# Ledger of designs, part 1: VH-VL binders against Hydrogenase maturation factor HypA (hypA)

All scores and structures are predictions.

Target 1, 132 residues: Hydrogenase maturation factor HypA (hypA), of Synechococcus sp. (q2jir9)
Amino acid sequence: MHETDMTRALIQTLRDWWQSQPGQPQIARVHLVVGQFTCVEPASLTFAYAAQTQGTFLQGSQLVIRETPLIAYCHPCGQEYKPEIGRRYACPNCGSPMEEIRSGRELKIDYIEIDYIECSTNFTPPAQPEVA
Structure headers, positions and changes below count from the first letter of each chain, unless a header shows other numbers; antibody chains are not in Kabat numbers.
ipSAE, averaged over its two directions, is called F for ESMFold2-Fast, E for ESMFold2 and O for OpenDDE. V2 adds 0.75 times the mean of E and O to 0.25 times the DockQ between the complexes of E and O.
[cut] marks letters that were taken out.
Atom coordinates printed by the task and the answers are left out, and those that the model quotes come from them; centres of patches stay.

## First folded at step 6 (VH-VL; from u32 with heavy chain R108E)

Design w2
Fold by OpenDDE, look of step 6:
Structure w2 (fold): chain C 132 residues (1-132), chain A 124 residues (1-124), chain B 106 residues (1-106)
Amino acid sequence: as target 1 above (132 residues)
Amino acid sequence: QVTLKESGPALVKPTQTLTLTCSFSGFSLSTYGVGVGWIRQPPGKALEWIAHIYWDDDKYYNTALKTRLTISKDTSKNQVVLTMTNMDPVDTATYYCAHLKYDFWSGEYYFDYWGQGTLVTVSS
Amino acid sequence: EIVLTQSPATLSLSPGERATLSCRASSSVRYMHWYQQKPGQAPRPWIYDTSDLATGIPARFSGSGSGTDYTLTISSLEPEDFAVYYCQQRSSYPYTFGQGTKVEIK
């Protein structure tokens, strides 16, 4: 359910961008960065994307997800470590609680690949009603 | 079009509780990645973030003010309410509510629309 | 909290001149955001995510920076550009604003 709503929001972001692009290019791939500490399941997100992009300007496009690991910084030890998600978040060296996360919370578009097909003039994306 | 409007008392006595309401249109607090925040600005001073609330009812407060603050939402009414207890003359400011949106490009939330603000004066 | 220090406090320039506003963070931030405010008005989003212009903002505005040092630049000042500019960080709680730079006419 979370990935579904997130996907909807992502598609809206992509739509806004797409509409602002000259010629409204065909999007081939959307590269997304997803941190392991976001509780977003990549497989679920990919499925939701495939389902929700049907009949839209993103039909046929692929979602490519790059995961980033959870990395925390231990101030007492002065070093980074990789917490075990769901098991142990404390520093493995000194046992200090996790206070600073350096990586793993990312959820963002890295970049978009477009097909340089010159004349695809004919794709009028169906006017999805503005969800007011 | 997104619009926000602050409402509440223009005058509050010291030690009293301030209740502000943000009424908005053009968006829903049921939408993923949407939030509403409060920012204040004392006359001639800088902006200060107070609090914000997200669509999933997750709430964040300015640590310096946290003990005095409560933020809540009524999604059906398109309203967000901020309460601030034990008001002091130092709390005199223009209070703004603003639309908070998640940006998938940066991975950050940002205030993209602001209300016109309401001046709240704390005076005996 | 992350303290944002803007400089200069006041920038007095003439129309057509280049304006450079600085915002320094006490700790590294991912992005810097900027607002414009005119007297008696609410702040308006101006630059977000360090370098992206908000909707309707003229191309004479630009933002740059990384880590702790960020800048807003106006290539050629127009009369309507005279205002107070605030920087903001959203990288950590609490969200914080700079004290503002007033761009005023010479």
Scores: ipSAE 0.796, ipTM 0.876, lowest interface PAE 0.5, mean pLDDT 93
Fold by ESMFold2, look of step 7:
Structure w2 (fold): chain C 132 residues (1-132), chain A 124 residues (1-124), chain B 106 residues (1-106)
Amino acid sequence: as target 1 above (132 residues)
Amino acid sequence: QVTLKESGPALVKPTQTLTLTCSFSGFSLSTYGVGVGWIRQPPGKALEWIAHIYWDDDKYYNTALKTRLTISKDTSKNQVVLTMTNMDPVDTATYYCAHLKYDFWSGEYYFDYWGQGTLVTVSS
Amino acid sequence: EIVLTQSPATLSLSPGERATLSCRASSSVRYMHWYQQKPGQAPRPWIYDTSDLATGIPARFSGSGSGTDYTLTISSLEPEDFAVYYCQQRSSYPYTFGQGTKVEIK
């Protein structure tokens, strides 16, 4: 149900972008980045996407998910580490609680794959966001 | 159309507790990726973020103020309430509430709609 | 806490001139956001995510930068651009704003 509400919000974001495009491109694939530490289950999200896109401008498109690992930073030790998801989140070197998450909380569009028509059109995939 | 309006006392004495209510329309706090935040501005000075609350009841407070702050929501009434204890004359400011929305392109939240603000003066 | 320092504090320029407002962060941020505020009004979102104009903002405004150094540029000042502009970061809690740059049109 969580994924159902998230999918609805994602589709609205895609609709707003699609309506702003001069060509109203046919969307083939929507690429998402989903972190391991988001409480979002990729399979449930893919299922909700398929159900909610029937009969819409996204008909026939696929949701493609790239998962990112949970990576934390230990300030006392000055280094990154990978928490043991579901078991132990503290720094394995000093035992400090997990405070800074460097990766694994992403939930965003990576890019859109579109189908081009035979004649020239100005279809522009969105810029891919990155974390510095 | 998204609107927000702050309400609460215009005058508070030092040491008293301030309670502010943000009443809004045009969105719901049950909607994924939505939140409401509080920002203040002392007269003639810069903006200062205070706190915000998300649709899933996750809450964030400015660490300098955290021990004095409580934020809560009533989704059915379209309201968010901020409580700040032990008010001091330095807390005199215009207090704004603002709509917070998740952006799936950047993966971050941003403040897009603001209330008109309410001036709270702390003096004896 | 990430401190944002805006410069100059005040820009006094003639209509038609180019204005450049600087915002420097004490440590790297992912994006810089900008607001316009006129006296007696709430801040208005102006530029999101370093370079994306908010709804209804004129094309004469632009934003750029990365890391610690960010700018808001007005290509040709108009009388309606008189205001204070604030930068904001949301990369690290607490969220912080710059102290503002006041743009005065002579």
Scores: ipSAE 0.523, ipTM 0.750, lowest interface PAE 1.4, mean pLDDT 88

## First folded at step 9 (VH-VL; from y2 with heavy chain H52L)

Design z6
Fold by ESMFold2, fold request of step 13:
Structure z6 (fold): chain C 132 residues (1-132), chain A 124 residues (1-124), chain B 106 residues (1-106)
Amino acid sequence: as target 1 above (132 residues)
Amino acid sequence: QVTLKESGPALVKPTQTLTLTCSFSGFSLSTWGVGVGWIRQPPGKALEWIALIYWDDDKYYNTALKTRLTISKDTSKNQVVLTMTNMDPVDTATYYCAHLKYDFWSGEYYFDYWGQGTLVTVSS
Amino acid sequence: EIVLTQSPATLSLSPGERATLSCRASSSVRYMHWYQQKPGQAPRPWIYYASDLATGIPARFSGSGSGTDYTLTISSLEPEDFAVYYCQQYSSDPYTFGQGTKVEIK
């Protein structure tokens, strides 16, 4: 499964970022944007993430996936349209082939939620990370 | 410690086929989100991208040069090979190979490491 | 394909001066990248994604811009900064480079 290799690359990106951070914060959630036209299955990613983060700096963190719809732009018609994934990609109005994808190819980190820590400053410790 | 090195002939005659090899270390072209590209620079002129190969064997060529180019990889040898047919004096340039990596922060690929380049002169 | 036009072609400046390099794209791009190249050397990554400095690049360099107009700025030129700077886009194949701006000693 390609998701296993992708997850390994994602975790390496997170490790590099985490090592660069002061105090190496505890990560609660990793928010990922995944487009519907990426050939990536969110459930497979979530499973691979849970398996590969055990015993690491990401132990107990949750992968949160937001999906984006496939949206294309038809230059002859000057309009956006929603291709039917697996069935029809051409513009439903004029029949021109799909060329410009405006949404649905995203595969990126949106943001990372961290737990704040108790150090030399008095404050309430963050809640325990929720398990996915 | 990513390194790349270009190898091939320094002099090629017009109409001959150029074969360049990019030998690399510090990464594997079987790794998700990795690629190798070829970029050339004629003496005193701008950089020109020419070909690209990804970890999943997807290949892309500069449209103006596409009919003359073939790119392939040998993951076990850590090599990428570029072939360019029907060489002409205008193809005289320094040829670079470069490492391409997917960045999850931007959602886009970028070149992060370049080889030292090899000058190929096309002359009779 | 997206054409990148850099201006000026040459900047002749003295050490300590501020340099401003422009790159204009023929169509909107998601991100602009910048490279530095010195004579006899390969291009070196300099700025990613319009504004993110590559590893080890001095803070006197900055990048800005969006859409079609992008700028690389050197706040105070050092002797090692005299080189050619190229912009590059990855939004559309072919992945094109600008023609370069040469920053040279006045």
Scores: ipSAE 0.619, ipTM 0.754, lowest interface PAE 1.0, mean pLDDT 87
Fold by OpenDDE, fold request of step 13:
Structure z6 (fold): chain C 132 residues (1-132), chain A 124 residues (1-124), chain B 106 residues (1-106)
Amino acid sequence: as target 1 above (132 residues)
Amino acid sequence: QVTLKESGPALVKPTQTLTLTCSFSGFSLSTWGVGVGWIRQPPGKALEWIALIYWDDDKYYNTALKTRLTISKDTSKNQVVLTMTNMDPVDTATYYCAHLKYDFWSGEYYFDYWGQGTLVTVSS
Amino acid sequence: EIVLTQSPATLSLSPGERATLSCRASSSVRYMHWYQQKPGQAPRPWIYYASDLATGIPARFSGSGSGTDYTLTISSLEPEDFAVYYCQQYSSDPYTFGQGTKVEIK
């Protein structure tokens, strides 16, 4: 249910962007970054995207998800560490609580790939004047 | 068009509870990535964030004020209600509600629309 | 809690002059937003995510910065630009505002 609503919001964002683009290009792929410390399930999101894009300007486009790991920074140790999601979030070295997250909460569009209409400029070379 | 309007008492006595209502239009608080926040500003002072409620009923409070605050939503009425207990003259301020939107390009939230604010004076 | 410190507190300038406003965070933030406020009015979103001008904002405004240091610049002040500017961070709870910089006419 969460991914369904999120997908709807994503599609609206993409629509707004698409409408603002000159020529309304065909979108081939939407690249999304999803952090592991989000409540977003990539498989569910991909499914929702495929379902909701049918009959829309995004029909046939692909959602490509890149996941980012949870990374925290321990100020006492001056180092980054990888918390264990659902198990241990504190610094493994000093036990300090997780206060700063540097990665893992991302949910954003990275970039969009569009299909380039190859303008076949049939450059018919100008006929060389016959040097009478 | 998104609009927000704050309503409530202009005058509250010390120790009493303030109840403010944010009535809004142009959006739904059932929409993913939408929230409503409260911000206050004492006369001639800086802005202070107070509370926030999201579409999924997730709530956040200013840490210093948390024990005094309750935020709730009525999606069917397009309203958000803020209650603040044990009011003190120091709580005299203009109170604003604002629309919070998620941006997929940045992956962050931002306040894009604000109400006009309502002045609440705490005085005996 | 992330504390935002704006400087200067007051900036007295003449129309046509360049204004530079600073916002410093006590810790690194992902983005900074700016608001303009005039007396008796609600704050208005002005710059999003450090550098994105809100709709309708003149090109004489610009924003920059990363980490802990952010700047709002007005290339040439117009009479309507005299106001209080607030920075705001949303990258960590609680969400906080700077104390504001008042841009006033000299």
Scores: ipSAE 0.796, ipTM 0.867, lowest interface PAE 0.4, mean pLDDT 92
Fold by ESMFold2, fold request of step 13:
Structure z6 (fold): chain C 132 residues (1-132), chain A 124 residues (1-124), chain B 106 residues (1-106)
Amino acid sequence: as target 1 above (132 residues)
Amino acid sequence: QVTLKESGPALVKPTQTLTLTCSFSGFSLSTWGVGVGWIRQPPGKALEWIALIYWDDDKYYNTALKTRLTISKDTSKNQVVLTMTNMDPVDTATYYCAHLKYDFWSGEYYFDYWGQGTLVTVSS
Amino acid sequence: EIVLTQSPATLSLSPGERATLSCRASSSVRYMHWYQQKPGQAPRPWIYYASDLATGIPARFSGSGSGTDYTLTISSLEPEDFAVYYCQQYSSDPYTFGQGTKVEIK
């Protein structure tokens, strides 16, 4: 399954970043941007993330996904338009084929939320941070 | 450590078909977000992107060359094969294969490791 | 197709001088990459994402720019810096390279 393998690659990217950080911080949330014109199902990613992070440095963290709409640009008309996914991709004004996609193909980390902890690793860590 | 090596004929006659193999180690084409691309450089001239194959078997070709190109992979052998039909003296170039990796921070693919290249001369 | 136009075609300078290489895209790209190539060698990644130096690249190199206009700068040329530099975009198919700027000893 695409999302399972993608999640494994995402976790490796996060592990590389985490190993480079001083103190190896506790990660609270991973914010991901996923475009509507990808073959990626956000719910499947979230499920795979929850399953694959158990017992790892990501234990207890949440994957937070922001979806972006499919937006294309028509060069002959000089205007953005929103293709009808699954129906029509060409420019509704001039009929030019979809050529430049300005939004909807994103698949990237937006930012990482970490739990800031003072001093000692032997204190009880705080409760899971606010859901965002 | 990622390495790539191109192999194939050094000399090809006009109209013949060129077959190049990229043999690699240090990564797998079954890994999500990985690809291999072919780039060529005619002697003394700029680099020209040719073809690309991804881990999910998606393939992309330079539109000027598309009708002459076929790219395929064998993940069990760690190889990518490029076939280019109807070779012409203008196709004389050094052919490189290169490792392509998805970066979750930028959301783009990029080439990070290149083979040494193999010179293919097209001459009678 | 996005055409990348590099200028100047050749930059003749002495060691210790500052070099400025330009790359212009025919339409906006998200990021520009740069490669260095010496004769008989494969291209080497030099700058990723307009400004991020590849592993082991000296701090005298820097990159900047956005949209259609990108620059590679060498603050003080060293003998090993004389080479051809290519810009490349990987934002729109077909993925294209510039024609190169040759930096040579004056």
Scores: ipSAE 0.601, ipTM 0.737, lowest interface PAE 1.0, mean pLDDT 87
Fold by OpenDDE, look of step 9:
Structure z6 (fold): chain C 132 residues (1-132), chain A 124 residues (1-124), chain B 106 residues (1-106)
Amino acid sequence: as target 1 above (132 residues)
Amino acid sequence: QVTLKESGPALVKPTQTLTLTCSFSGFSLSTWGVGVGWIRQPPGKALEWIALIYWDDDKYYNTALKTRLTISKDTSKNQVVLTMTNMDPVDTATYYCAHLKYDFWSGEYYFDYWGQGTLVTVSS
Amino acid sequence: EIVLTQSPATLSLSPGERATLSCRASSSVRYMHWYQQKPGQAPRPWIYYASDLATGIPARFSGSGSGTDYTLTISSLEPEDFAVYYCQQYSSDPYTFGQGTKVEIK
């Protein structure tokens, strides 16, 4: 349910952008960054995207998700570490509680790929007159 | 069009509880990525963030004021309520509510619409 | 808590002059926002995410910065630009404001 609502919001964002673009280009792929410490499941999001984009300007487009790991910073140790989501969040070296997250909360559009309709102007060059 | 309006008492006595209501239109607090925040400003002073509530009922409070604050939402009425206990003359300020929106380009939230604010004076 | 320090407190300039406002954070922040406020009015969003102008904001305004240091610039002051400008961060304890810079007419 969360991914469904989020997808709706994402599509609206993409629509607003799309409408502002000259020529309203065909979107081929939407690249999204999703942190592992978000409550977003990539598979669920991909499914929701595929379902909700049917019959829209995004029909046929693909959602490409890049995941970012959870990275925390331990102030006592002065080092970054990777917490184990759902298991251990404390610093593995000193046991200090996780206070600062450096990565893993991302949810954003990285970039959009557009299909360039190559106007193949078949400029058939005019047949050079055979110099006789 | 998004609109927000603060309502509540203009005058509160010291030690009493302040209750403010933010009534809004043009959006729903059931929509993913939407929030409502409270910000106050003492006369001639800087802005101070107070509290925030999201569509999923997640709540955040100013650390210094947390023990005195409660924020809640009534989605069906398009209202957010802020209560602040043990009011003091130092709490005299214009109180604003603001709409918070998620931005997928930055991956962050921002306040895009503000109410006009309501002046609350704490005095005996 | 991240503390934002704006400088100068007051900037007295004439129309047509360049204004440079500074906001320094006590720790690195992800993004900085700016608000404009005129007397008797609510703050208005002005610059988002350090450099993105809010809708309807004139091009004479610009924002820059990263980490702990951010700047709002007005290339040529117009009479309507005289106001108080606040910076605001979103990183931890989620929102804090600077003390404001008053841009006033000389």
Scores: ipSAE 0.797, ipTM 0.865, lowest interface PAE 0.4, mean pLDDT 92
Fold by ESMFold2, fold request of step 13:
Structure z6 (fold): chain C 132 residues (1-132), chain A 124 residues (1-124), chain B 106 residues (1-106)
Amino acid sequence: as target 1 above (132 residues)
Amino acid sequence: QVTLKESGPALVKPTQTLTLTCSFSGFSLSTWGVGVGWIRQPPGKALEWIALIYWDDDKYYNTALKTRLTISKDTSKNQVVLTMTNMDPVDTATYYCAHLKYDFWSGEYYFDYWGQGTLVTVSS
Amino acid sequence: EIVLTQSPATLSLSPGERATLSCRASSSVRYMHWYQQKPGQAPRPWIYYASDLATGIPARFSGSGSGTDYTLTISSLEPEDFAVYYCQQYSSDPYTFGQGTKVEIK
């Protein structure tokens, strides 16, 4: 299923990062940002993660999901609006169809928590600058 | 290793429809987080993105060209097909297909492997 | 549409010199990607999400920047660095490229 294949890809990304780390730290939590309009069921993703990490370098780690809302932009009105998922996607003011999604399609690692806190000159956390 | 190769006619007359095929190996378009895009480059000019297709069959087109474009995939044949209608001499370019890969750190896709390109000349 | 403007159009330098290539976006982008292209060849990934070198790219290359202003730097030019370099944004449809900066060795 969709979440199973996505989880496999996520774990490979984490493996590549982990192999590049000095000391190969034990990971406690993986923080993931998931948009509401990604067709990803958080519970299914969490279940797939727990199943696929058994017997791996991620053994015992937890997937922690932060959801982002679906936000669209209506070009005729020049404003953002929040579609009602499963009911109404068009702009409530002018009725134009949903064309530009500003939020809700995110699917990314936010940051990684490790089991110990240690000052290491070779530790490389995920690089995600807040500016563009 | 990931490889892509473009095929199609070298010469097309104005108003005709262009059909290009991207044949690839080393990946599957059924794999999560994978896509194929088409980019063109007019002689001596900048690269221009034209279309994308993802593993989930989601499709995106350059807005300026959208009404002329159709992209499709055949996962069993490892092929992506681009159709572009009403060709004009300004469409003369080298057309590339490229492998698109999802990056969980940035949450964005990027092109990592490119085909060698195929030159399509549009003239009467 | 986000327009990417590269500067300079042509950069003529000697081997061993430092090269700085600029890419300015018409509105803020999250990440900038860079490609190298030599005559008769397809573009090659060079730097992605602003500063991450693609596999096999020499350490003399680096990328930096945020928002609307991005740079690609070559710390000490080698003869094989002669090429055109393109920036590319993948933040907003249409996904656009800059017009290129040609680096030539004089």
Scores: ipSAE 0.535, ipTM 0.707, lowest interface PAE 1.3, mean pLDDT 86

Design z6
Fold by OpenDDE, fold request of step 13:
Structure z6 (fold): chain C 132 residues (1-132), chain A 124 residues (1-124), chain B 106 residues (1-106)
Amino acid sequence: as target 1 above (132 residues)
Amino acid sequence: QVTLKESGPALVKPTQTLTLTCSFSGFSLSTWGVGVGWIRQPPGKALEWIALIYWDDDKYYNTALKTRLTISKDTSKNQVVLTMTNMDPVDTATYYCAHLKYDFWSGEYYFDYWGQGTLVTVSS
Amino acid sequence: EIVLTQSPATLSLSPGERATLSCRASSSVRYMHWYQQKPGQAPRPWIYYASDLATGIPARFSGSGSGTDYTLTISSLEPEDFAVYYCQQYSSDPYTFGQGTKVEIK
């Protein structure tokens, strides 16, 4: 349910952007960054996207998700570490609680790929009438 | 168009509870990525964030004021209510509610619309 | 808690002059927002995410910065620009505002 609602919001964002673009280009792919610490399931999001984009300006477009790992910084140790989501968030070296997250909370559009309809101006110039 | 309006008593006695209502239009608190926050400003002073409620009913409070604060929403009425207990003259301020929006480009929230604010004076 | 310190507290300038406002965070923040407030009015969003002007904001305004240091610049002050400017961060709870910089007419 969360991914469904989020997808709706994402589509609205994309719509606003799309409407502001000259010529309203065909969107081929939407690249999204999703952190592992966002509780967003990429598969569910992809499914929701596919379902909700039917009959819209995003029909046929693909959602491409790049995941970012949860990375925290331990100030006492002076180093980054990877917390175990759902298990252990504290620093594995010193046991200090997780206070600073450097990666893993991302939920954002990275970039959008648009289909450039190469207007093949195959302007075949009309055959000049042979002046007999 | 998004609009917010604060309502409540203009005068509160010390130790009493303040109840403020934010009535809004142009958006719904059932929409993902939407929130409503309260910010106050004592006369001639800086802005202070007080509380925030999201569409999913997640709530956040100013740490210093947390024990005195309760924020709630009525999505059907497009209202957010803030209660603040044990009011003191130092709590005299203009109270604002504001719309919070998620931005997918940055991956962050921001306040994009504010109410006009309501002055609350705490005096005996 | 992230503390935002704005400087100067008051900036007295004449129309046409350049204004530079600073906001320093006690810790690194992801983004900084700026608000303008005039007397008797609510704050208005002015700059989002350090450098993105809010809708309708004149091009004479600009924002920059990263980490702990952020700047709002007015290239040439107009009479309507005299106001209080607040910076705000959302990187961690609680959300905090700077104490404000008052831009006033010299």
Scores: ipSAE 0.806, ipTM 0.869, lowest interface PAE 0.4, mean pLDDT 92

